VHH binders against Protein Syd (syd). Designs and how they scored, part 4

Target 1, 183 residues: Protein Syd (syd), of Idiomarina loihiensis (q5qw09)
Amino acid sequence: MKTLEESIDALMTRYKENVPVRYTEYVEEWNSPIYGTVIDENTVEWTPCRQPEALNFDDLESALEMSFHQSIKTLFGRWYAGDLALDYQGHTISLLQTQSAEDGERLLENITGHILMKRRLKQPETVFIGLGSEDDGLLVTIDNQSGAVGLEWVGKEQHDVLSDSLAAWLDNCQPQVETDKNS

## First folded at step 21 (VHH)

Design X2 (from U4 with P100I)
Fold by OpenDDE, fold request of step 24:
Structure X2 (fold): chain B 183 residues (1-183), chain A 121 residues (1-121)
Amino acid sequence: as target 1 above (183 residues)
Amino acid sequence: EVQLVESGGGLVQAGGSLRLFCAASGFTVSDNYMAWLRQAPGKRREWVALIHSSGRTDYADSVKDRFTISRDNAKNTVSLQMNSLKPEDTAIYFCAAKTIYRWRSTEYDYWGQGTQVTVSS
């Protein structure tokens, strides 16, 4: 069986092959290593690259007094990339990625917000890894305890488990040719 | 239904203070980016302050150290304490919200109608 790293790498390879021109939001001040041709003040072409140093979750884990499931750390620490538009069983999902170190900090901040929300609501802790493009407020999440990939509405518990593991789930995702830029 | 309602605006002399309030309904302020923006006559709308779900705050340079953004989770409100007001602060002030899950977006999901702040010299 493939490791999660292999699954992620394979997906990224598929994505590059099937989506030769990729657009994302341009944040000039990030000077992201993925940035290519600047299209306009808000849009830039991107190419994925490996993170020289994986996004560090240590401080966040300390702050939240928790340990994140390894799959979460692996996912967000593997590549700098734009968000990936994926097809899963005919549904469009935006797989969230980290574009730069600074963007990674933003991600961690938002994970913080999400975890705090879950705690406030006394719900099992999950971490968002994607967005359902068809429905506002639909998240793809990883259950932090089990590592299971599922869906949840914002502020609701995870439901409809899609896969027992991130690796398995990613292996079943295909790039979707999108005309819109990735966020 | 989502709604943002600003209040607290008015006329104040230079050097004075105002406190703006934004009451949110239909969503939880502590789960989102909450921001104040302002638009002066004939000028572009500009970002003023932001409070993140985590509690982190950020300010435009023009208002830094004079304005303070905060929230009351129990009341589901966001506030903007404005001190040392200047005529240049005269504008319509808007409360806005943005989901944390689309953090790269420059667009806010929800907007209030705005409240007028006028600072006289």
Scores: ipSAE 0.903, ipTM 0.943, lowest interface PAE 0.5, mean pLDDT 95
Fold by OpenDDE, look of step 21:
Structure X2 (fold): chain B 183 residues (1-183), chain A 121 residues (1-121)
Amino acid sequence: as target 1 above (183 residues)
Amino acid sequence: EVQLVESGGGLVQAGGSLRLFCAASGFTVSDNYMAWLRQAPGKRREWVALIHSSGRTDYADSVKDRFTISRDNAKNTVSLQMNSLKPEDTAIYFCAAKTIYRWRSTEYDYWGQGTQVTVSS
């Protein structure tokens, strides 16, 4: 059985092998280490690299008075990468990644917003880790208590459990060749 | 149905103040990025201010310390307090919303129709 780290690494390897040219939004100010050839003002090629220091969730945990499931911290703290276009059992998913330290800060901010929403709505706390490619309102989320990976519509509870663990889910995801350079 | 409706625009003398309002329906403002943008005659649309779901605010340099973006969660509205207005602030002001889940996107998901702000010298 693979560790989550191994599963993430394996996926990244598969992604690099199957998606030789990768594009993402270009935010010049971030000076992200993943940035390669700049295509235009909004688009840049990218290559993944390991994070020198994992994204720090401590301050956020303190602020929200909660502990994040370790799988969430591992996922967003392992690599700097563009979002990964994946296929899972016929579902097209964009797996969110951290592109730089500054991007990580934005991610943490958005996780904050998400958690506050869940609390307001009195829903189980989840953290978004991916987006449905065909519908912006569909999220792939991790249940913060159980670690289960599931689907939920924005502002709604998980309506489908895809896997009991992130590692298992990632192991069954395959890279999808993107037709849209900005996806 | 999602809708953004701006109000509060008008004519004001230089140095004066206006407060713009944006009423949202069909979604919750506190769960999204809410922004004000403006477009002056013959110029490109420019970003003015943003308030994040977390409450963090950000401003363009041209309006920093003069404009204040705020949110009323109970009313599901966003406001832009504009002080020390200048003729250069003359523009149509738009309210816009963007999901927090695509934070790298420069595109907004929803737009208002805009409200005219005219600052006379």
Scores: ipSAE 0.884, ipTM 0.938, lowest interface PAE 0.5, mean pLDDT 95

Design X5 (from U4 with S53N S105K)
Fold by ESMFold2, look of step 22:
Structure X5 (fold): chain B 183 residues (1-183), chain A 121 residues (1-121)
Amino acid sequence: as target 1 above (183 residues)
Amino acid sequence: EVQLVESGGGLVQAGGSLRLFCAASGFTVSDNYMAWLRQAPGKRREWVALIHNSGRTDYADSVKDRFTISRDNAKNTVSLQMNSLKPEDTAIYFCAAKTPYRWRKTEYDYWGQGTQVTVSS
């Protein structure tokens, strides 16, 4: 099996090949290294780029008194990118990414809130990595202890395990091939 | 159905204090971004304070050190303590909420009706 890094990189390559022009919301003050050609005041082209230093989870791990599963740290520490629109077994998923170091800090704060919710509810700790396109309350998550990728409704436990590892799950995700450009 | 209901607005003298409350139903305040915004007469709505689902707080520069956003998870409420009030703080104050899972989204998903705060000189 591929390493997780190889699976992430292969997915990014497939994404660029199948979605050759990629758009995201343009916010000039975000100072995002992924930005390319500005299309209009709200839209910019983007290209993924490697994080020069991986997003650092150490302070968060200390504050929460926990260790994050390595797959979570690797996923969010490898690329700056826009969110990826993916298909998994006929379902649309938005795989979350960070666009800059500043955006990564915002992600870490939101992971904090999610972990605190899981602790309040006495549920197994998970970390969100994606959103279901059918409902914004449907998360794709990684179980922090096992590394399993699963579906969970916000505020509930994982109800469906999709894969026992992130690498295997990513290898079975494909870029959405139907876009506005290919109408 | 998500509902946000503000209360606690009123008339107050400059230099005084006032505490606003936002009661939430249909969702849990600690699991979401919760914010206060305000709209002064003839002006556009502006952000005042935010409490993240993590519990961290952020404030607009104009209210920093005078206002405190907080939440009471047992009552499922958010509040805004406003101290050292100035006439410039006169506005309708709104409670708003949005999902933390698309943190880059700027628009709030749910809004209260607003409560009037008037600060007399």
Scores: ipSAE 0.648, ipTM 0.822, lowest interface PAE 1.1, mean pLDDT 91
Fold by OpenDDE, look of step 22:
Structure X5 (fold): chain B 183 residues (1-183), chain A 121 residues (1-121)
Amino acid sequence: as target 1 above (183 residues)
Amino acid sequence: EVQLVESGGGLVQAGGSLRLFCAASGFTVSDNYMAWLRQAPGKRREWVALIHNSGRTDYADSVKDRFTISRDNAKNTVSLQMNSLKPEDTAIYFCAAKTPYRWRKTEYDYWGQGTQVTVSS
């Protein structure tokens, strides 16, 4: 019933409310609009903001002669943000985000490589949207045809379907809250 | 088991050329970020070149237009063609790999043992 945009926005709201201090890799040359206080040469505080212009997939679609599922474009074109540490049914997932236009370009390039891999392996085309925290080889992916959210090991087909839609999946994700050892 | 093995290093005169090779096992080079880094005596390790899983290449300014990074997917290898070598290029050269799915991380997941390149005046 909720639009994907609403689900994404709701998640971002929950994240901001439950994770008041957020850190990410600092790439100075990006001059990302999400960057706040620079902690050190590699770390910066961040706050999410809406993308003024959604990440453009047109060139990539042309190059790969494919259309990406709209949910993928919506996810990566909605917010500038650091990656979100989420809890899904007791599992920690890093939901990938774009931090800037330049970062978005890098993501598109990486998606290119991923799609080419899938084609080489003659596997259904998926796009990675997240990572398992325990193993970088475990990906959260969207099936580009069905839009289903699932899990797959790098170089393997989806072995588990988590949700039929990204919106539904995101609605069931919660921010991973670190327990303050002093509390 | 993941392994990176460099080869092709040696002694060369200034203006000469060398081609380094990195043979990977345990993973597919075309599906990962592959990089060359180098460390000169008494200096910090520096990034030299990168080939992305997409095939795009990047170079440090100091080696741009002189060095070329490439990969052979059939052999699962990465190469660094080094032309117009300078004494300043003298270093141990390392092959390294990292996942493209955490593209912002600066650390590499896998490293070779390195190969010595010496450029004499």
Scores: ipSAE 0.892, ipTM 0.935, lowest interface PAE 0.5, mean pLDDT 95

## First folded at step 22 (VHH; from X2 with S105K)

Design Y2
Fold by ESMFold2, fold request of step 24:
Structure Y2 (fold): chain B 183 residues (1-183), chain A 121 residues (1-121)
Amino acid sequence: as target 1 above (183 residues)
Amino acid sequence: EVQLVESGGGLVQAGGSLRLFCAASGFTVSDNYMAWLRQAPGKRREWVALIHSSGRTDYADSVKDRFTISRDNAKNTVSLQMNSLKPEDTAIYFCAAKTIYRWRKTEYDYWGQGTQVTVSS
């Protein structure tokens, strides 16, 4: 139906419209491009902005001797944003985002750790894109071979497939309007 | 059920060495962000060293080239080799861990009880 880029952009638009004031942690030293009005010493408003240069996966692909599914690279390479609080069919999900180029470097390092864990455990390689609870043990992941979006406990294989593709999955996610800020 | 237990602290002369150990149970050290922190008397807790699940290590400037963090994944332990110790290294040393899935999170999820290191002049 839609390209993945169109699905991501549409989600950002409806998120901004349905969560008109978005909050994240304020750390003055980070000076993040998404930061807007500072609310207090720990809280800042934020607005998504396009990455001027997409997060670069090439060096990581070379180092790990793998290629990442294009949906992963597109998701993490399009916007700087805070994490998005979403609902999917009654599941509360935090869709993970990077807020700056420096944040993207941290994400790539954490993806490295996750892939090394999957290899150690001899499991199909996945990449996390979201958290299904405040307990960081439940992940939303993309299967790197198929592109399928699924649920996965840390250290386990995907146990529930939510969608065959990221674009379709995002099109069925709704902003969670009952939260008072993103994290 | 998650538990971090430090050991290896003690009294040592300036210029000496100690090796601290952190034994983990209820989770896997190689899958997590592992760190050593310390708290000197009357001071705030400060970060000392880390080892990331990716294998990357990093150090506070005050200990760089004197301290080495490492892990033994078979024993599920993290260690801190401390060489050329100075009186200002005197502190309670804590092992701590946090998830790699919230990379902006500054709080640690798990803490040990600490082990005392005292460096005499």
Scores: ipSAE 0.690, ipTM 0.852, lowest interface PAE 1.0, mean pLDDT 91
Fold by OpenDDE, fold request of step 24:
Structure Y2 (fold): chain B 183 residues (1-183), chain A 121 residues (1-121)
Amino acid sequence: as target 1 above (183 residues)
Amino acid sequence: EVQLVESGGGLVQAGGSLRLFCAASGFTVSDNYMAWLRQAPGKRREWVALIHSSGRTDYADSVKDRFTISRDNAKNTVSLQMNSLKPEDTAIYFCAAKTIYRWRKTEYDYWGQGTQVTVSS
């Protein structure tokens, strides 16, 4: 059985092989190691690379007085990459990634906002890992307690479980051809 | 329906103060990026201040230490306290909101109609 790291790496390999030209949002000041040819002021080509040091969740865990499910930390600490356009059973999903260390800090900040929202609403704590491409209000999330991957609308509880584990879910995701330069 | 409504604008003398308010409906301000932007006559729209769902605030250099953005969760409002106002601060001020889940996106999802601020010399 594949480890989560192996599943993530395999997906990234499939993505590189099947999506030879990859575009993402360009944030010049980040000087991200994934950035290639700048297309315009808002768009850049990218190639994934391993994070030299995994994104650190320690301060956030301390601040929120919680432990994040290991799969979340593994996912966001493995690669620098643009968001991945994926197909899952005919549904288009944008798997969120981190482009740089600075981008990682933004991600952690936004995870903070999400967790605070869940607590305010007295809902089970989840962490967002992806977006429905057709509606930004539809999130792919990991349940922080169980590690299950599912769907939820913003401000609502996880309503559908896609997989019991992130590794299994990623193994069943396929690359989608890029149609939006800002994906 | 999502709506943002600005208030508190008006005429003030240089060195004076104003407090702008933005009332949101249809979503929770504490769960989103909330920002103030402004547009002066004949100039491009510019970002002024931001308050993140986490409580972090940020300011344009031109208003830093003079303006303060804050949030009232109970009222679902965002405020902009503007002190030491200058004629250069004259503009229409807009309240805007952006989701936290597309944090690299530069565009805001929702906008108010704006409120006029005029600073006389």
Scores: ipSAE 0.906, ipTM 0.944, lowest interface PAE 0.4, mean pLDDT 95
Fold by OpenDDE, look of step 22:
Structure Y2 (fold): chain B 183 residues (1-183), chain A 121 residues (1-121)
Amino acid sequence: as target 1 above (183 residues)
Amino acid sequence: EVQLVESGGGLVQAGGSLRLFCAASGFTVSDNYMAWLRQAPGKRREWVALIHSSGRTDYADSVKDRFTISRDNAKNTVSLQMNSLKPEDTAIYFCAAKTIYRWRKTEYDYWGQGTQVTVSS
């Protein structure tokens, strides 16, 4: 009964409560609304905020002649935030987020690259939403047809289905509590 | 094993042209960020050009309209066509690759050994 929006918002709330100081890559020219105290040339404190306008997938859908699963659009169009360090069943995952409109454009571009790769490899089309912290080659992806959340190695098909929906998966994710505040 | 191997460097007179090549193995160039960077003696390494997996290209202002980055997917190579070369372009040129999934990361994941480009006045 819980909507995806509610699941995302709940996660963001949990994250803010459990990770009071948050750092991310600093891209000065983006002038992102989430940026707080600049730590150094590469690092900035951040606080999430709602996107005033959800990230637009229309042009990308047109270009790729496809429709993206709504959960993908909702996830990347809900908040401006740094990537979230999450714990899922004892595994650390970085849930990707958009920091600004410009960052969103970069995400869309990279989704393009990913989809083109999948097509080239004749694999089911997925969209990456997270990264395994233990290995950069491990992706958390959404199957674009079913909406199922799963794991896949770069250039390979999903080999594990974690959840049949993004909402259900996010509800079972917890903020990763790290000892190093700067990580 | 991942490897990047540059070639095509050499000595050229000002106003001349060179074409650099980067042969990649162990990964697919069309699925990654591919970039050329250069380091002149006594100077910091600087970004020169980039080609994204989508095909988008980007250039440093200092080389815009003179340099062209491209790729050959069949050969799994990246090229840098350098025209109207200037003495200021003298440097070791490096090919580098970065995953598209960590696009905010400033560091590249893989590097070539570099190739020397010398432009005489």
Scores: ipSAE 0.895, ipTM 0.941, lowest interface PAE 0.5, mean pLDDT 95
Fold by ESMFold2, look of step 23:
Structure Y2 (fold): chain B 183 residues (1-183), chain A 121 residues (1-121)
Amino acid sequence: as target 1 above (183 residues)
Amino acid sequence: EVQLVESGGGLVQAGGSLRLFCAASGFTVSDNYMAWLRQAPGKRREWVALIHSSGRTDYADSVKDRFTISRDNAKNTVSLQMNSLKPEDTAIYFCAAKTIYRWRKTEYDYWGQGTQVTVSS
């Protein structure tokens, strides 16, 4: 795919085709635009929908005195969706998304915390976009300077580069079709 | 090994003050959501205060203007200053932490064993 937007949209299409019923955490108070049929007190079906206004990074960029790589802004500003369970070269990855404008604000606050940690540790600044396994504390991150997608233990620098760009990385991810406890 | 240890609980007269401390080991308090929760006898556990990894604080309505959460990054501790205590503040107080990477899940990842606060009328 030529543009990042096209890669994200193609992935979303592949995900819907390969995971025809999708579940996420239900919190009634959130009234998320992705929510469909409520299954029980903490589980709801969801369908992705386009953000009518892209998540805005401007205030955060001003507060942190930095510029975020455009791939980060595009990824988190395109869709409202649940997290996507993906396979990349045999690794199970949960690709993070936001479910509403309010959820986007929570994400931005947590990105703030991550950046402040990287600065305290004097490490290259990265932004998390996925979780490798909740048991391992393994993140998938984007290097903010280069746009490279890599693996990173919480509190450490990227130790593996998976792809030079987010678009290329997404084009090589496959939806997981098995039941996945990680959500 | 991750551990949270609360201290500073005790018996205090209504209208008095008490400061709770939570010492963390195995992780950094400033990199996480840190919270205080409490459970009164026969009641459900309830949220009291939160300090975000960004530094922002939030409080339950029942304790606003009376309680202050803060952290000491050099000592890797979180504290809860409790002023103007009332008998209804009597509870076991728990320190808890949640990762910033799974923010939508409601459960906390780590818990202390709790410290008793008793406010006598």
Scores: ipSAE 0.727, ipTM 0.848, lowest interface PAE 0.9, mean pLDDT 91
Fold by OpenDDE, look of step 23:
Structure Y2 (fold): chain B 183 residues (1-183), chain A 121 residues (1-121)
Amino acid sequence: as target 1 above (183 residues)
Amino acid sequence: EVQLVESGGGLVQAGGSLRLFCAASGFTVSDNYMAWLRQAPGKRREWVALIHSSGRTDYADSVKDRFTISRDNAKNTVSLQMNSLKPEDTAIYFCAAKTIYRWRKTEYDYWGQGTQVTVSS
């Protein structure tokens, strides 16, 4: 079986090969290492690169008094990239990525909000890793205890388990042939 | 159906105070980014304050230490306490919401109709 790192790397390779031109929102102040040709004030081409330092979850774990599943930390700590437009069994998913250290901090803040919501609702703690392209209310999430990848509507429990592991799920994801400009 | 409804605007003298309210329906304010923005006559809309789902708040420099954004989870409302008001604070104030899951999105997902705040000299 592939390690999660291998699965992530393989996906990124597939993405680069199949999506030769990649666009994302341009946040100039981030000066992200993934940024290439600036298309306009809002759009930039990007190329993925390895994070020099993995996104740090320690402070968040301390603040929330929890440990995040390692797969979550691995996913968001390995590459700087735009969000990946993926096809999973005919469904379009936007796999969330971090574009820079600053972007990573934003993600951590949002994860905080999500966890607090789950606690408030007395639901199992999950972390969102992707969005349905058709509906922003549909989340791809990792169960923080089991590591299982599943689907859930915002404010609801996972209603579908897609895979027991992130690695296995990613191995079954393919890049979309058409690049979503919103990715 | 999602709706944001602002209230609390009006005319006030410089140095005075107002409290704006934004009542949300169709979603939970504590689970989203909630923001106040304002648009003065002849000027572009500008961000004023934001409260994150995490509870963290941010303010524009122009209103920092004068304005306070807060939320009432029970009532599903967001408030903007505005103290030490100045004529330059005169604007239409808008309540807006954004999902936490697309944090790079520059646009807000939901908007109120706005409430007029006028500060006289």
Scores: ipSAE 0.701, ipTM 0.869, lowest interface PAE 0.7, mean pLDDT 93
Fold by ESMFold2, fold request of step 24:
Structure Y2 (fold): chain B 183 residues (1-183), chain A 121 residues (1-121)
Amino acid sequence: as target 1 above (183 residues)
Amino acid sequence: EVQLVESGGGLVQAGGSLRLFCAASGFTVSDNYMAWLRQAPGKRREWVALIHSSGRTDYADSVKDRFTISRDNAKNTVSLQMNSLKPEDTAIYFCAAKTIYRWRKTEYDYWGQGTQVTVSS
């Protein structure tokens, strides 16, 4: 019954409540709209804010001669935020976000590279939305035809479908609680 | 295991040309963000050129119009054609790569050992 927009917003609310102070890399020249208090030369606090104009996929769709699944466009077009550290059924996920309009353009370029790889390999087209670990080789992706959320290794097809839709998947993600490491 | 191996460096006179090569193993050049960087004696390392998996290229102002980055997907290599070389281009040149999946990360994931380019006045 939740729309995708409502699921995204609810997740952002849960994240702010459970991670009340959030940090990301500080690069003074970036001047990202999410930046808050600078902690040190490399670290800044951040707060999510709504995109005043949703990230525009039209030029990319024309250039690639394709349509992106609406869930992909809605996810990347709603908020500016840092990446979200999440848990889903024991999977550690970093949900990728853009910090600014310029950052959104970088994302679109990287999506281009990913789609060209899928076409070269003659694999179903997917779009990455997250990293399944600190190893950047494991992706969380949306299958562009079906909207299914799944895991895939870079250069391979989805091997583990996590949910039939992004909204349902997000509703079952929780902010990750830190676990102390021994020694 | 990912490896990057540079070659093609050497000594040339000012105004000359060199072509550097970076051979990659353990990953596909066309699927990654690939770059050339250089470090002159007593200076910090600086970015020279990039080629993105999308095909986009970009250059530092100091080398624009003189250097050309390209890739050969069949050989899985990246190259840097350097024309109109100047003594200030003298440096160790490094090939580097990073994932397209964390685009805000500033560090490169993989580095070659470097190849020396020396330009005599």
Scores: ipSAE 0.712, ipTM 0.861, lowest interface PAE 1.0, mean pLDDT 91

Design Y2
Fold by OpenDDE, fold request of step 24:
Structure Y2 (fold): chain B 183 residues (1-183), chain A 121 residues (1-121)
Amino acid sequence: as target 1 above (183 residues)
Amino acid sequence: EVQLVESGGGLVQAGGSLRLFCAASGFTVSDNYMAWLRQAPGKRREWVALIHSSGRTDYADSVKDRFTISRDNAKNTVSLQMNSLKPEDTAIYFCAAKTIYRWRKTEYDYWGQGTQVTVSS
């Protein structure tokens, strides 16, 4: 049985093998360790690397008085990478990643915003991990209690469960061969 | 339909104050990045202030400590309190919004029509 870490690593391996040239937004001031050849002021090649120190959720958990599902922490704390363009059962999804420590901070604040929204709306707390490529309003989320991966429209409850676990879901995701929209 | 409507602009003397308002419809202000930008004649549009869905605020150095961005969740509005105004602050001020889920995107998704702020010497 594969661990989540193994599933993530396997996906990253598949991604590197199938997407040998990877582009992402270039944020010069981040000095991200994944940055390679700068293509232009907005675009840079990237190569994933392990986070030397996993993204820290402790402060956020304290601030929000909650515990995040471990799969969320594992996902966002494993690699520095550009967002991954994935195919899941014929649907294109952008799996969100952190590019640097600073980018991780941006992710955390946005998770904050999302959680606050869910609370305001009295909806089960989820954390976004991906975007539907066809519609920015469609999120791939993890239910913070169950760990189930599902789909939800922004401001709505998770309406479709794709998998009971992140590991299982990632194992069934393939790199999208088409151009990454984040390029 | 999404709409942003600015108001509160006008003519003011140097050292004076103005408060700009941005009324949003079609989306929730508190769930997004909200920003004020401005464009002076013959100059590039520049970012002025931002309020994140989390409540975090940020300011351009040129307006820091003089301007304050805030929001009214009940009214679904964003405001920009501008104090100690200078002639250099003369510009069209725009309210803009972008989703929190694509935070690396530099472009805003929605824009207001802008409101003129003129600061006389």
Scores: ipSAE 0.902, ipTM 0.943, lowest interface PAE 0.5, mean pLDDT 95
Fold by ESMFold2, fold request of step 24:
Structure Y2 (fold): chain B 183 residues (1-183), chain A 121 residues (1-121)
Amino acid sequence: as target 1 above (183 residues)
Amino acid sequence: EVQLVESGGGLVQAGGSLRLFCAASGFTVSDNYMAWLRQAPGKRREWVALIHSSGRTDYADSVKDRFTISRDNAKNTVSLQMNSLKPEDTAIYFCAAKTIYRWRKTEYDYWGQGTQVTVSS
C-alpha cells in the first residue's frame, strides 16, 4: 500500500521522534549537509535532509554492465542521513545511509567492490543496505534480481530472507531507543 | 583473527629502489580497502597509497609517480614498489586494512607491525 518512498519517509519520521538528538562522527572537511551542533573534535549532532538530486547509479550501471534493482536506488537516493540504529524482530540493525553527495560516491565505489566479490565467488549479486552486527561481518542485503531483503555473511549467499520487499521490511523496523548507557 | 605482516624493508642508497610486501591472513586482500602508511622519526603517521576492492589506486602527492601499489590475489598480498628513493622516504612503513561496508570510518580495522625503510645519502 505504501510506496517505498513513503516507507522510507515514515521510518525517518519515527526515527526523529524516538531518537530526538542524533550523533555521528564529525569530520570538519566533509561539511556534510546533515551536520548540526558540533559537540567536540569527533562528534556532531545530525538531522536528516532530502537529497536535492538523487544519487545517480547510471555511470555505475554502465561500468558494471548491469541494472540495479529500483529499491536500492530509491533507498540511497532519498535522504542524506547518518546510519539508523534499528530493531528488527529483536535484532539490532544499522541501516546504512549517505551523508552527502561525496559520501554517495564512496558508497557507489564500495558497491562496485561488493559486486566484483560476488562475481568472483559466482554468487547471486546483492547490494548491502545494513549491518546486523558491527563485529562479525553480518550484512543486510537486497537481492538485485528479486528485491528480497535478507541476511548475508560477507563472502556468502543470503541465508535468511527477511522480506520480499524493502518497503515491507522497513515498515517492520523500529528505531533502537536504548543505549549501553541505560537510565 | 586477521593478521597483516610487512616485509621487504631495509637500507638502500638514495636513488635506489625497494619493494615492500604485506601478507594477509584471515581475509581476502582484493575484497577490502588496503593502504600503506608511513611514520618518520618524530612525525605523525601519514598515508602513502591505497588500493580499493574496486581496483582504484591513489597516492600521496609526495610519492606520486615514484611509488606503485599493487596486489597479488593468488598470494593474498599487497605490495609497494618504491623507486627513486630519497632520504625523506626514511620511515617505518605500515600495511593497513579496513572494511568497505562502513566507508565513513576513518580508522583502519587492522594494522601490521611495520617494516623499516632507511634511505642513505
Scores: ipSAE 0.671, ipTM 0.846, lowest interface PAE 1.1, mean pLDDT 91

